# VHH binders against q84jc2: the designs that were tried, part 101

Target 1, 232 residues: q84jc2
Amino acid sequence: MSKMRNLVEEKFLEFYESWVIQLELYLHQLLIAHNNNTMSETELRHLISKLTTHHKAYYTAKWAAIREDVLAFFGSVWLNPLENACSWLTGWKPSMVFRMVDRLRKSRVVLVEAQVKKLEELRVKTKFDEQKIEREMERYQVAMADRKMVELARLGCHVGGESVMVVEAAVRGLSMGLEKMVKAADCVRLKTLKGILDILTPPQCVEFLAAAATFQVQLRRWGNRRHYVTHS

## First folded at step 7 (VHH)

Design i40 (framework vhh_8fcz_2)
Fold by ESMFold2-Fast, scan of step 7:
Structure i40 (fold): chain B 232 residues (1-232), chain A 125 residues (1-125)
Amino acid sequence: as target 1 above (232 residues)
Amino acid sequence: QVQLVESGGGLVQPGGSLRLSCAASGFTFSDYAMNWVRQPPGKGLEWVSGISGSGGSTSYADSVEGRFTIIRDNDKKMVYLQMTSLKTEDTAVYYCARPSYKLWYLTGSEYFDYEGQGTQVTVSS
């Protein structure tokens, strides 16, 4: 592939590489903290704050980028093929984080009944919000399959003033819809993350964040180790 | 076989400086982030600082930010920790550590490879 990246793709690739490297360094801090029973609650809360700030920085950068080119986030050049295959609306499926929560039930930091009830309520609400977004995604896919879109795609093969301008106008309209949908999905992600952290104690938050970051880092490493002879 | 050998510790007065060294062998050094961790007397392991495989990114514990600098030399397979403005609270055995996510998966808690005895840093009044 000799495709040239656009400016948005180049800038976000540079940002994301740095962001993931910093996430891995924070993960090391989380893993040390998880095993250190002499660490104070104030120290643990500060570490949790570093991670939440780091994730907020990601969404700040992402939302700025999707405002310029949301399509860059569908088939992202900064993600390997495995990461892209595991994406749901340009990121992690919100309900997946409850798998990390389920791990806490079997760890040394035991969840009390009140926490289990609140987490189950949050899980149900997250699944409901997720399904609402999936319905919007279905509507978008149906609109993309509309006869007029098929005709515009055919015209896009012809480089003429009228055809180019019509295609650009249609893409602009669709990009606004995708941006709204991606932001809605990211809002569900952030609400779910905040909800979990609000329910958990600081040691449980550290374990949860460590599990989530470990999975993200490992998924990237597994995908990067894959060797392709050809990928035409 | 992964080996990490720490050196450079010693006795120093508050406000003093020390440079710790870590010699790595048995793996492709530039592919791994490296960390300095410490164990103060009577306490558990504390993370001190980390550096990415390329050396392009670093991170520090709040207690050492602005006072310590982590650097690496990939050609020599070395990690260094330059410590300045040392405090009595910095007294600890310092270990150079490589993350092991496989070990974390198997044990649920261990996640770094440790080699040797570490290097003792004592900051006395």
Scores: ipSAE 0.335, ipTM 0.740, lowest interface PAE 3.9, mean pLDDT 83

Design i41 (framework vhh_8fcz_2)
Fold by OpenDDE, second read of step 8:
Structure i41 (fold): chain B 232 residues (1-232), chain A 125 residues (1-125)
Amino acid sequence: as target 1 above (232 residues)
Amino acid sequence: QVQLVESGGGLVQPGGSLRLSCAASGFTFSDYAMNWVRQPPGKGLEWVSGISGSGGSTKYADSVEGRFTIIRDNDKKMVYLQMTSLKTEDTAVYYCARPSYKLWYLTGSEYFDYEGQGTQVTVSS
């Protein structure tokens, strides 16, 4: 059964569908660049820049949307169940990308020792940041059973104009907290991505980004086939 | 089996126009974005244009933006590239390409299908 979508969900769904289509097109370019290995460094950097800009655009849109309704992202109707199942705080788990880095190390990509060291340092930092956020989330979730939640529970049994206003205020309070946490998580994602790209050479970046995009696109495709949902 | 057959290339003067065609078979056509790529003499493969499965979204390389138009017909399983204001630097073998990639995490492989023979486009005075 499908649930009713609110305006934020509808708008973001439209945005995301378009965004994913563009991502897939960039993936094609990445794959061409990766397979040919004849592009100049300047050309590769330009392609990398397009991808990074595209990702930044996603978060710009996301952050605008979460200001309106952060709760929409905790049910992400624009994602299929498989994608949602793989989500950590409304997105990809930052530490996950290091598996892609590991994949690079096992591929034709040769990382120098200095790069390996820096990547490991970044891995540790990323994990630390994730754990910090998780602890905060845990604290927040435990604190959900606070006065505001009690008020929601109590007022939920009574329908009235004033009661509705109180409930809405309580929900807004909760939403603000969630928004902060989501933003924090997104910051870790962006920092991690930037960190990786700063360590890798342009050809390595292309391969990494191709892997990442492939993962995202294929995950979506698999989920759609499994659940008979299409968003493209 | 996936098959892509390009046609429509030829010799044209600068400023001229050509329309390339690609016939696709062997896969669910509408499920895949389609691309045109080209290989200039002595150079590597260059991405030219892409179109979404539904045809609702199109993208172009900066070098061809405003001059080329990609179109698809899902009923006929065709992709087209209308080229206008052709330049000498547009000289290349043009291929239609279908992305075919597997999740590397599970399969460890990815590839991009541009297995057609291509069609030669030569822009010369």
Scores: ipSAE 0.027, ipTM 0.516, lowest interface PAE 2.9, mean pLDDT 85
Fold by ESMFold2-Fast, scan of step 7:
Structure i41 (fold): chain B 232 residues (1-232), chain A 125 residues (1-125)
Amino acid sequence: as target 1 above (232 residues)
Amino acid sequence: QVQLVESGGGLVQPGGSLRLSCAASGFTFSDYAMNWVRQPPGKGLEWVSGISGSGGSTKYADSVEGRFTIIRDNDKKMVYLQMTSLKTEDTAVYYCARPSYKLWYLTGSEYFDYEGQGTQVTVSS
């Protein structure tokens, strides 16, 4: 298990560092595109597709990694303390993305009434799905305090081959349940992103994606800037 | 303080090659991703290519993918754009650009702190 955990953390750290660097380059492209009125709808849609593919690549890699070691995603070594403090079930809280949408309401490119109504409907549904997952997490945490789990923990405090195997099987079962919960949260994230992009026009999608990427890149840079090493 | 100086532009025939250079000063060069952006006659700014601070990652606009290569030399504080198979559509003023992460730039007219006049590339026969 320990060897598998170390390998998962190492591989995902390498993947994530590259993924974020590439996101920053896409952000630069989005920023220029946002102020370029000569880009066609087809060109904008292709740029949006590149960002969508980039985000899907993240979840593909994440889901492969959590299948091996979901616990690596709680207190992740590839995130700085600020990024980790802002995490909800190993990622961004789905309803928070609507703060980026609210920025569009105050920008030069104003949302039409029909879009506002659809976004409010999506916001309500997202919060509902979010609360459902939070209830599942509460049930998971209550199960940790269950009498059988307490008894297994006691057995694990005693050295012995059979008790070790029983505890390992129980931990594996719990990890599988946690993996399913994390995947459910990620599905809400992906559904929320797709829903927003389906409602917005291509120029509004570019602005939204630029705002979201800016927040992510700034949060990482701000957290990293606060890390000072004194060596004397 | 921050200064970016572009050079290497000129007149070239379709199918030709050209190498643009950008000399950076006034900041820790390796801490910043660098971009090439261009402005064709009568059009807005178009993003061309970007390179990470370490040089380990690059991205290109679809219109230049496979034809242009962005590279950097952190020791010399230089970023380059190697252009091949040039097309008339590549005619533009090319600017070297350092990104700004201030949120208000998303809705403003200034997204990069690029300096100078840029370098003119004209592809014509």
Scores: ipSAE 0.483, ipTM 0.800, lowest interface PAE 2.7, mean pLDDT 83

Design i42 (framework vhh_8fcz_2)
Fold by ESMFold2-Fast, scan of step 7:
Structure i42 (fold): chain B 232 residues (1-232), chain A 125 residues (1-125)
Amino acid sequence: as target 1 above (232 residues)
Amino acid sequence: QVQLVESGGGLVQPGGSLRLSCAASGFTFSDYAMNWVRQPPGKGLEWVSGISGSGGSTHYADSVEGRFTIIRDNDKKMVYLQMTSLKTEDTAVYYCARPSYKLWYLTGSEYFDYEGQGTQVTVSS
């Protein structure tokens, strides 16, 4: 490859591959637990805690990585093309998890009226937070086109031998805005996940987490299968 | 057709050891994580251990951590469960299970492929 992967990309690729493998093994535990009516509430809460800790570990690693190079997360090398195509601001779109909750409600999960009301309130709040971030991203892109892109074009065409340092400073400025937006999106993701888990009973949490992890693992397998066929 | 054949069970005294084997066929073995699950008398299925396709990552239930070791041999298409310091509560039928990677919550299909025969482990004096 003429363009080499940077150290942040290499380190996060290694982390992410391990993280997804561990997620799959947790998924297997969730699925067996889902079909086991003899597990105590304490045992189920312990398993749920392992999954929430696993997701927190992802965001800890991600936020450390974006501090170094947020642009690595736009067109991520650790994600296949299908995963990248399904991304919203470097990750899953928060409101999408409510579609999964709706599917569970219709097929297996019996939610009481109080839970339905709280889930709808959370859905509305999540959509509002998403729209706020989308508006900020649009404003950022407009400002980038007007100010930062003009500055970069000027530096490329009209600045002499020290232009590399000035371009690097401009790119760093652009990256700071993207880092803020990615962290804002991740905070909405974490609040949405916590909110759902707080509303659901432990057996319902296990089913929800199992469904979410199944979709994530399956999406990766579908995309990897397509990539293999394309490159074989 | 996916086939998983468990063996190696038997009667053993508390504190004893057994090695369970699972022979896999009908799929690209290294592309799949593999699991051991068990069903104790009068209980539902309990997850015991899992191993990634490469063998680089393993997980264990808290009840067996430090006593059981899951191993795989991709060339032989085998997964093993080495059990040590066996307790009476380890008495169960043990099954080797492969994920089917189906969206079970949409299709209603089972997520795990296993033959249902299993191998009986009895820990008793």
Scores: ipSAE 0.602, ipTM 0.862, lowest interface PAE 1.9, mean pLDDT 85
Fold by OpenDDE, second read of step 8:
Structure i42 (fold): chain B 232 residues (1-232), chain A 125 residues (1-125)
Amino acid sequence: as target 1 above (232 residues)
Amino acid sequence: QVQLVESGGGLVQPGGSLRLSCAASGFTFSDYAMNWVRQPPGKGLEWVSGISGSGGSTHYADSVEGRFTIIRDNDKKMVYLQMTSLKTEDTAVYYCARPSYKLWYLTGSEYFDYEGQGTQVTVSS
């Protein structure tokens, strides 16, 4: 059975579809740049900037949407089940990107000792920040069995009039907490990404971004294929 | 096997127009975004334009925005690049390119398909 999508879901679905398409095009540019050893540093920086701007645009849209309905992002109808399964607090897990960095180290990319040290420091910090958020999430999840939730449970699904208002108020309260956590997680993502890009040289950044984008695009493709097979 | 064959290039004066064509075969055309890339003399490849599989979304490099238009015909398996207001800096070999992304940690490499011979565009007075 297909569930009905709300307005926020529909709007963001449309946005995300377009955003991913553009990401794929940027990925193509990144691959070209990666395979083009004659590109200037200025050109590479420009491309990197385009990608970072693109990512910022996503979070701008996301944050606007979560203000309206943060719960939409915990179902994320614009993602396939595989993508959702790999999501941590409505997005990619920040610490995951360091595996991509490790890939760089095993590739043609030579990281100097100073870079390696900085990356390790960033890794530790990122993990620490993730853990903090996870603890807060756990606390919140445990606290969900609070008075408001009890009231919600008491009222049930078939309520009208004033009871509906009470339910809505309860949901709003819960949503505010979730929004805060999602924003916190997004901040860690953005900080981690920025941190990595600040440590890497422009060519290394291009390779990293290409790897990241490739992963995202392929994950989506794989998930979609599986979804179609399952429902065919 | 993936095949991309470009055509439509030539010599044109600044301010002129050209329409490039690319014939695609060997894959499900509508499932892939298509791109135009170019290689100016003595320079590396640069991205020019892209179009989504459905044709609903188009994107352009800043250098060609407003002057070039990318179009595709999925029934004919064709992608086109309409170039207007051509400049000398647009001189390049133009290639039609299909993105072919492989997960980096599995394959160790990423690919894009532009195995065509390209088509020469020369803008000169």
Scores: ipSAE 0.125, ipTM 0.597, lowest interface PAE 2.3, mean pLDDT 86

Design i43 (framework vhh_8fcz_2)
Fold by ESMFold2-Fast, scan of step 7:
Structure i43 (fold): chain B 232 residues (1-232), chain A 125 residues (1-125)
Amino acid sequence: as target 1 above (232 residues)
Amino acid sequence: QVQLVESGGGLVQPGGSLRLSCAASGFTFSDYAMHWVRQPPGKGLEWVSGISGSGGSTTYADSVEGRFTIIRDNDKKMVYLQMTSLKTEDTAVYYCARPSYKLWYLTGSEYFDYEGQGTQVTVSS
């Protein structure tokens, strides 16, 4: 048992570990569904709904946590180093899910021309939305290096209580700006996921969700195998 | 040698209850999620329920949700399926299964490495 440095980090670590375990159970259900051609459209839609609800639960918990401490999500303690290395603005890069979609094009499942066109349109829009957020992050970083940070550094040269008050206000402002950016990135993630599911048929949705969950679970396992452990 | 041994099946009337047991050996039981799957007469395998390695998370097929409960005892290396309000549609051979962790999506590999011999459940008046 280590001393808790941040209560938000400890609470989200507990949540995330449970969330991933549940995702793995849903993954096995998706794998069986993918191999069962007798499953009804209603049954497939119910399974897709379970996964969609599970992902929404993640963002509900995340947004509550970032309201308290958004910085906990930059270099998260509940993610291993490999997962952190693959993160883009505190989560998966939206355009990366089209790698899972590309696999559907090369599988036994045939995407019709209308679906291919809609997926390409969504891919282009997703990349545009990503670039817009990246430009906002760049502007934020430049602004942090400008007058406000120069003034803060100047105040830091003085010994006294005034500098503490100004630092606290600046850190609060930084956190609020990052929170807005993280939420914007998460909105792109959710819109991309919904967009793909709206274009695909229920069997194709099951295959896509299975591929995405497999990648997430395997990335965690690969990173955990490389994780340094303290000698006990 | 990995082994899964199911028991507890039998003949029961509609509305009745049965508890299925699965005894596991030959692997680190708590490291694996465990599942119950069933095969009704003349149909393919249907997934019924799953439980995480720690027992902290469970999930159920829509057709059995609210009627079946999956539990595990890691000290005894046992998985159980408590079945209530049984219906004629629940008639099947029930199998205990350990999931495969291979890259199934790329290779088309089996999603379960070790299925037991099964236990027959018949729901009939």
Scores: ipSAE 0.033, ipTM 0.533, lowest interface PAE 7.2, mean pLDDT 81

Design i44 (framework vhh_8fcz_2)
Fold by OpenDDE, second read of step 8:
Structure i44 (fold): chain B 232 residues (1-232), chain A 125 residues (1-125)
Amino acid sequence: as target 1 above (232 residues)
Amino acid sequence: QVQLVESGGGLVQPGGSLRLSCAASGFTFSDYAMSWVRQPPGKGLEWVSGISGSGGSTTYADSVEGRFTIIRDNDKKMVYLQMTSLKTEDTAVYYCARPSYKLWYLTGSEYFDYEGQGTQVTVSS
C-alpha cells in the first residue's frame, strides 16, 4: 500500500525533480570548466554564481514549502531511501563537505597553508553548530512526550468540535518547532557552503562544486537503481 | 561500450547554419543528460549546451544562447545541435559528451565515460 501524498509533497516533488535535472546540467558545465585551464577567473566566477544561485533557489522553495508543511520534509517522498538515509535534518550534513574537501586535497587540489587553516576553523565551527542543533533536536524529541502529545494521544481519532481544534493547535506547535530546527540546519548548510567557497580559489570552487554535485547525482542514481532492483 | 559519434560539421560562412548530430550507443541513453562541447583552436574545451535525459530541459552557454538549439531523440539515441547565425569564434571541433559521474575526485577517473572524435566546424568568410 502506498501512502497518499499531500499537496505540498506533490508540489515539492515536482520542483525537486526539475531542480535536480538542472543541477545535473550545471554539473556538466562544472566538469568541463574543471578540465579547461584556459577559462578566465571571471568566467569561473560566473559559473560559480550560477550554481550558488541554483542552491539558493532550492532553499527558497524549501522554506516556502516548510511554512506550509514542514512534516513533508521528514518523509521527503521526493528522495529515494538511500538519499533519505544520508539526510541530516532534511538535508545534507554540513560537516560532510569537509571530508570531500579533504579528498580533493589528496587528489589534485593544492591548498596553501592559509586556506588549510581557514578550512579547519570553519570545520570546527560547523561541527559545533551541528552539535548544537543535534542537542536541540534531542531536547525537542524528548519534549514530544509533553502535554501536547498527551493531548493528541488522548483525543486519538475523536473528531469534532473543540477536539479537532486542540489537535490542530498541537500539530501546529510541533510543526513550528520542527520548522525552526530545519531552518537552523539550513542556515548552517548555507554558511558552510559560503565559507568554503570564500576560502577556495575559483578553480578550486569549481572542482569542489563539481565533486559535490557529482556525489549528489550519483547518490540519487545509486538509490534509484537499488530501488528498482528491489521492486522489480 | 559507450560510443559517441559526431557528424555534421563543415565549412560555413558567417551567418550560416549547421546541424550537428551525435549517435550514441552502449548505454541507456534516456538515463543520461547529454552535452555538446567544443574545442577552439589553441583553446581548451568549452561547454556549449546541455539537455536532460528526457529532453525536457536545455541549457546553453551565454555565447551561443539564442543561436544554438540542442535536441535529442531518445528513440534513435541521437543528440543534435542546430547552429544558426554562426560566427568565426564558433570555429572548433565539436564533441558530444556524456559525463561519467564517477567519483573522480576519489579515484582519479575520467570526467567523461567517452569522448568521440568530434566534428570540425569552421566558420570563415
Scores: ipSAE 0.717, ipTM 0.891, lowest interface PAE 0.7, mean pLDDT 89
Fold by ESMFold2-Fast, scan of step 7:
Structure i44 (fold): chain B 232 residues (1-232), chain A 125 residues (1-125)
Amino acid sequence: as target 1 above (232 residues)
Amino acid sequence: QVQLVESGGGLVQPGGSLRLSCAASGFTFSDYAMSWVRQPPGKGLEWVSGISGSGGSTTYADSVEGRFTIIRDNDKKMVYLQMTSLKTEDTAVYYCARPSYKLWYLTGSEYFDYEGQGTQVTVSS
């Protein structure tokens, strides 16, 4: 449920519901295109462009919302608990997308050696960028337990404008640090997505996007039904 | 128990109109986006139009935009395709489609667990 006093959560909830509905409509198009060997390269590229534009629209809206309230994206009210449990720094974990790419090797449209090499190079770079962000997040979490933060928390227990202002300034500083890290993670996501689509042929791009969208839609449906996915 | 039943196809002259119907049963209809797809003679399946579960969003293939309208009635569990200004290229078997959302890429199963039986549309003089 959205909190009454948080307008950022209300606006993004409305945006996200609409965005997911449109993703499902694009998924239908991708699944039919994947079944159709008579589509031209131009037609396939147009469909791929619709999906990339749709994902860019998500990040445009997200970054605007994060500028106002980044904490809304940690344990988001527009995501069900299962979706939140599967999130890595407010979104999908970039390196995991290569697991979906690996499944394309078993499709009727096989990857050529040059594509395999480029995908492996991209996987290594993505993992490096991901680990760099994970180290930054670890440093942030350690700083939260720092004596300085404990002192600020204690100061917030005193009644007075000066104490309140110092606590508010500290919270703003923490939010700016989180915003920087989330944007860095989102840049890795967009770079990874673009890199994969640049390496794959249009039919392979359609299969990849269809697989990714299917997983996203299914995860949301499972979580909304309170149906548990086994981890074993 | 999931069932989709298409109807309303037939022979029509170029420039004519036709209304296709799809009756859904066995699932919570309003929870699913629905699509119309078609298979022209000698070609693969071609996506035609889609509508969100609430009916608030619709999309169309470039080849039919401005000529076709997709509508749904959630109370009756029906989805419709209103076709106008029909062309010979619109000749196809039309299917009502619901995606399965199974992890098809892991199981090798088809991504549509039910497309319906289809209804033939022939546009000729």
Scores: ipSAE 0.504, ipTM 0.809, lowest interface PAE 2.4, mean pLDDT 84

Design i45 (framework vhh_8fcz_2)
Fold by OpenDDE, second read of step 8:
Structure i45 (fold): chain B 232 residues (1-232), chain A 125 residues (1-125)
Amino acid sequence: as target 1 above (232 residues)
Amino acid sequence: QVQLVESGGGLVQPGGSLRLSCAASGFTFSDYAMNWVRQPPGKGLEWVSGISGSGGSTTYADSVEGRFTIIRDNDKKMVYLQMTSLKTEDTAVYYCARVSYKLWYLTGSEYFDYEGQGTQVTVSS
């Protein structure tokens, strides 16, 4: 069955499809850089900058869309079920990227002791921040269930006039809380990403970014194939 | 088997133009973004340009931006690189390539495959 989509969902879907296509093109550049090691440090930094700018563009678009309808991101119709299943508060879980860092350590990349130490510190901090957000989210969800959801249930869906306004107000209140949590999560994502890139050398950054982009692109491809098979 | 065959290279004077072609076979062409890379004499491979599977998105290296144009014909399974305002530094063997990659935690493998012989582009006065 076809799912109805609102305007925010449709717009962001279009944006995201385009964004992912561009990410894949950047991934090609990253892989060339990584595999051949022919680029200068300046060139590598420039490539890294392009990727970071691309990611910033995503969050810029996301935050704009969230202001309009944060609930759209809790359904995320632009993602397949596999992608959604791997989502934490409307995006990737920050602590997950340290597994990618661990991959670097097992690859041809040699991390010096100082880097390892800094990465571990960052890992601990990231996990702490995740837990804090989770606790706040839990508290918020419980509070909403006690108040806002009860109000919605009491009013019903076939009420008009003033009752509709009350329902809308309740939904707005819920949305504001959710928006706060999503933004907090995004901040942790951005801080974590920045932290990793600040610790790694340019060649290491390229490898890391390539791994991350590969994961994202392949996850989407795998999820799409599975979804197609299931519904075919 | 995946095959990519490049053609269209040659000798040209600075400021001149060339059009490279790449014939692809052995895979669903429209499902893959395609790229041009080049290897200058005594240097390693460098990325030049990429185009999405649908052809709706393109990207270029800074060194060729505004001078080169990548296009594709999915019906003919062809990728093209129109080069204009050629410079001596554009001298290289040019390759058509696609990217294959797997999830990093499964295999950790990513590769850029070019199965063609390449085509020589020489820009000289």
Scores: ipSAE 0.186, ipTM 0.639, lowest interface PAE 2.5, mean pLDDT 86
Fold by ESMFold2-Fast, scan of step 7:
Structure i45 (fold): chain B 232 residues (1-232), chain A 125 residues (1-125)
Amino acid sequence: as target 1 above (232 residues)
Amino acid sequence: QVQLVESGGGLVQPGGSLRLSCAASGFTFSDYAMNWVRQPPGKGLEWVSGISGSGGSTTYADSVEGRFTIIRDNDKKMVYLQMTSLKTEDTAVYYCARVSYKLWYLTGSEYFDYEGQGTQVTVSS
């Protein structure tokens, strides 16, 4: 017996599939740009702007959807099991993007000492913000379990429509708390992304964004083909 | 064997139009996004436009936005580039390209299937 998709899940599934297809097209553009040393700084900045706008569009759509049903984002139907297994509070873990930044140290466009220092400062700040949210989530999970247990116990004592209304009120309260935490996590993601792009030169930004998009696209393809050997 | 064969290039005056064609074979065409890339004289490869496997999504380089249209016909295994309001800076060899199974992040280098001869577009008065 499988859960049926609700309206929020159906609408976001349609949005996300289109969004990922567009990300793949931007990835192709980034890969060609990365291999082309004749592109102007203005051209590179326009490409970076297209991708940052694309990511912001994702968060705009996500925040509208979580206002309606934040629980749809925990175990999302638009993500395959591998993508869901890699999720941290409904999305990518902010500190993990610094692994992609480490790739730049082996690239043809060398990071200068001032950039390395700023990236390390940003990494430490991101990790601090991330840990703060993790502590809040742990407190929420304990509180949620306590409230849910009380709620379930009351349902065992009272059979009828009154029990349904009490459960609905409790679930709404829990959902509001989750929405606040998801938005806080998304703010850390956006601040981290902006911070990295502000520190990097346009060619380094293209390389960073290409690495990030490649990983995201490959994770999706691998998860979708987990029952097959990947063909080269 | 994957094959991409471009055609439709030629000499046109500024403000003119051309339609480029690419015939694909050797793979499940509708499963892959297709791209048009170009190489102007003395420059590197420049990405021009991309289209999703279904044809439902397209994107364009800023330099060609509003002037070029990418189209595909999955039944015929064709991708097209409709070029209008051509400028001298559009002069280049045009290739249709598929992104390779080998991706830059995992392999340390990028691979694109654009092994075709390309098609020359010259915009001159």
Scores: ipSAE 0.438, ipTM 0.778, lowest interface PAE 3.0, mean pLDDT 83

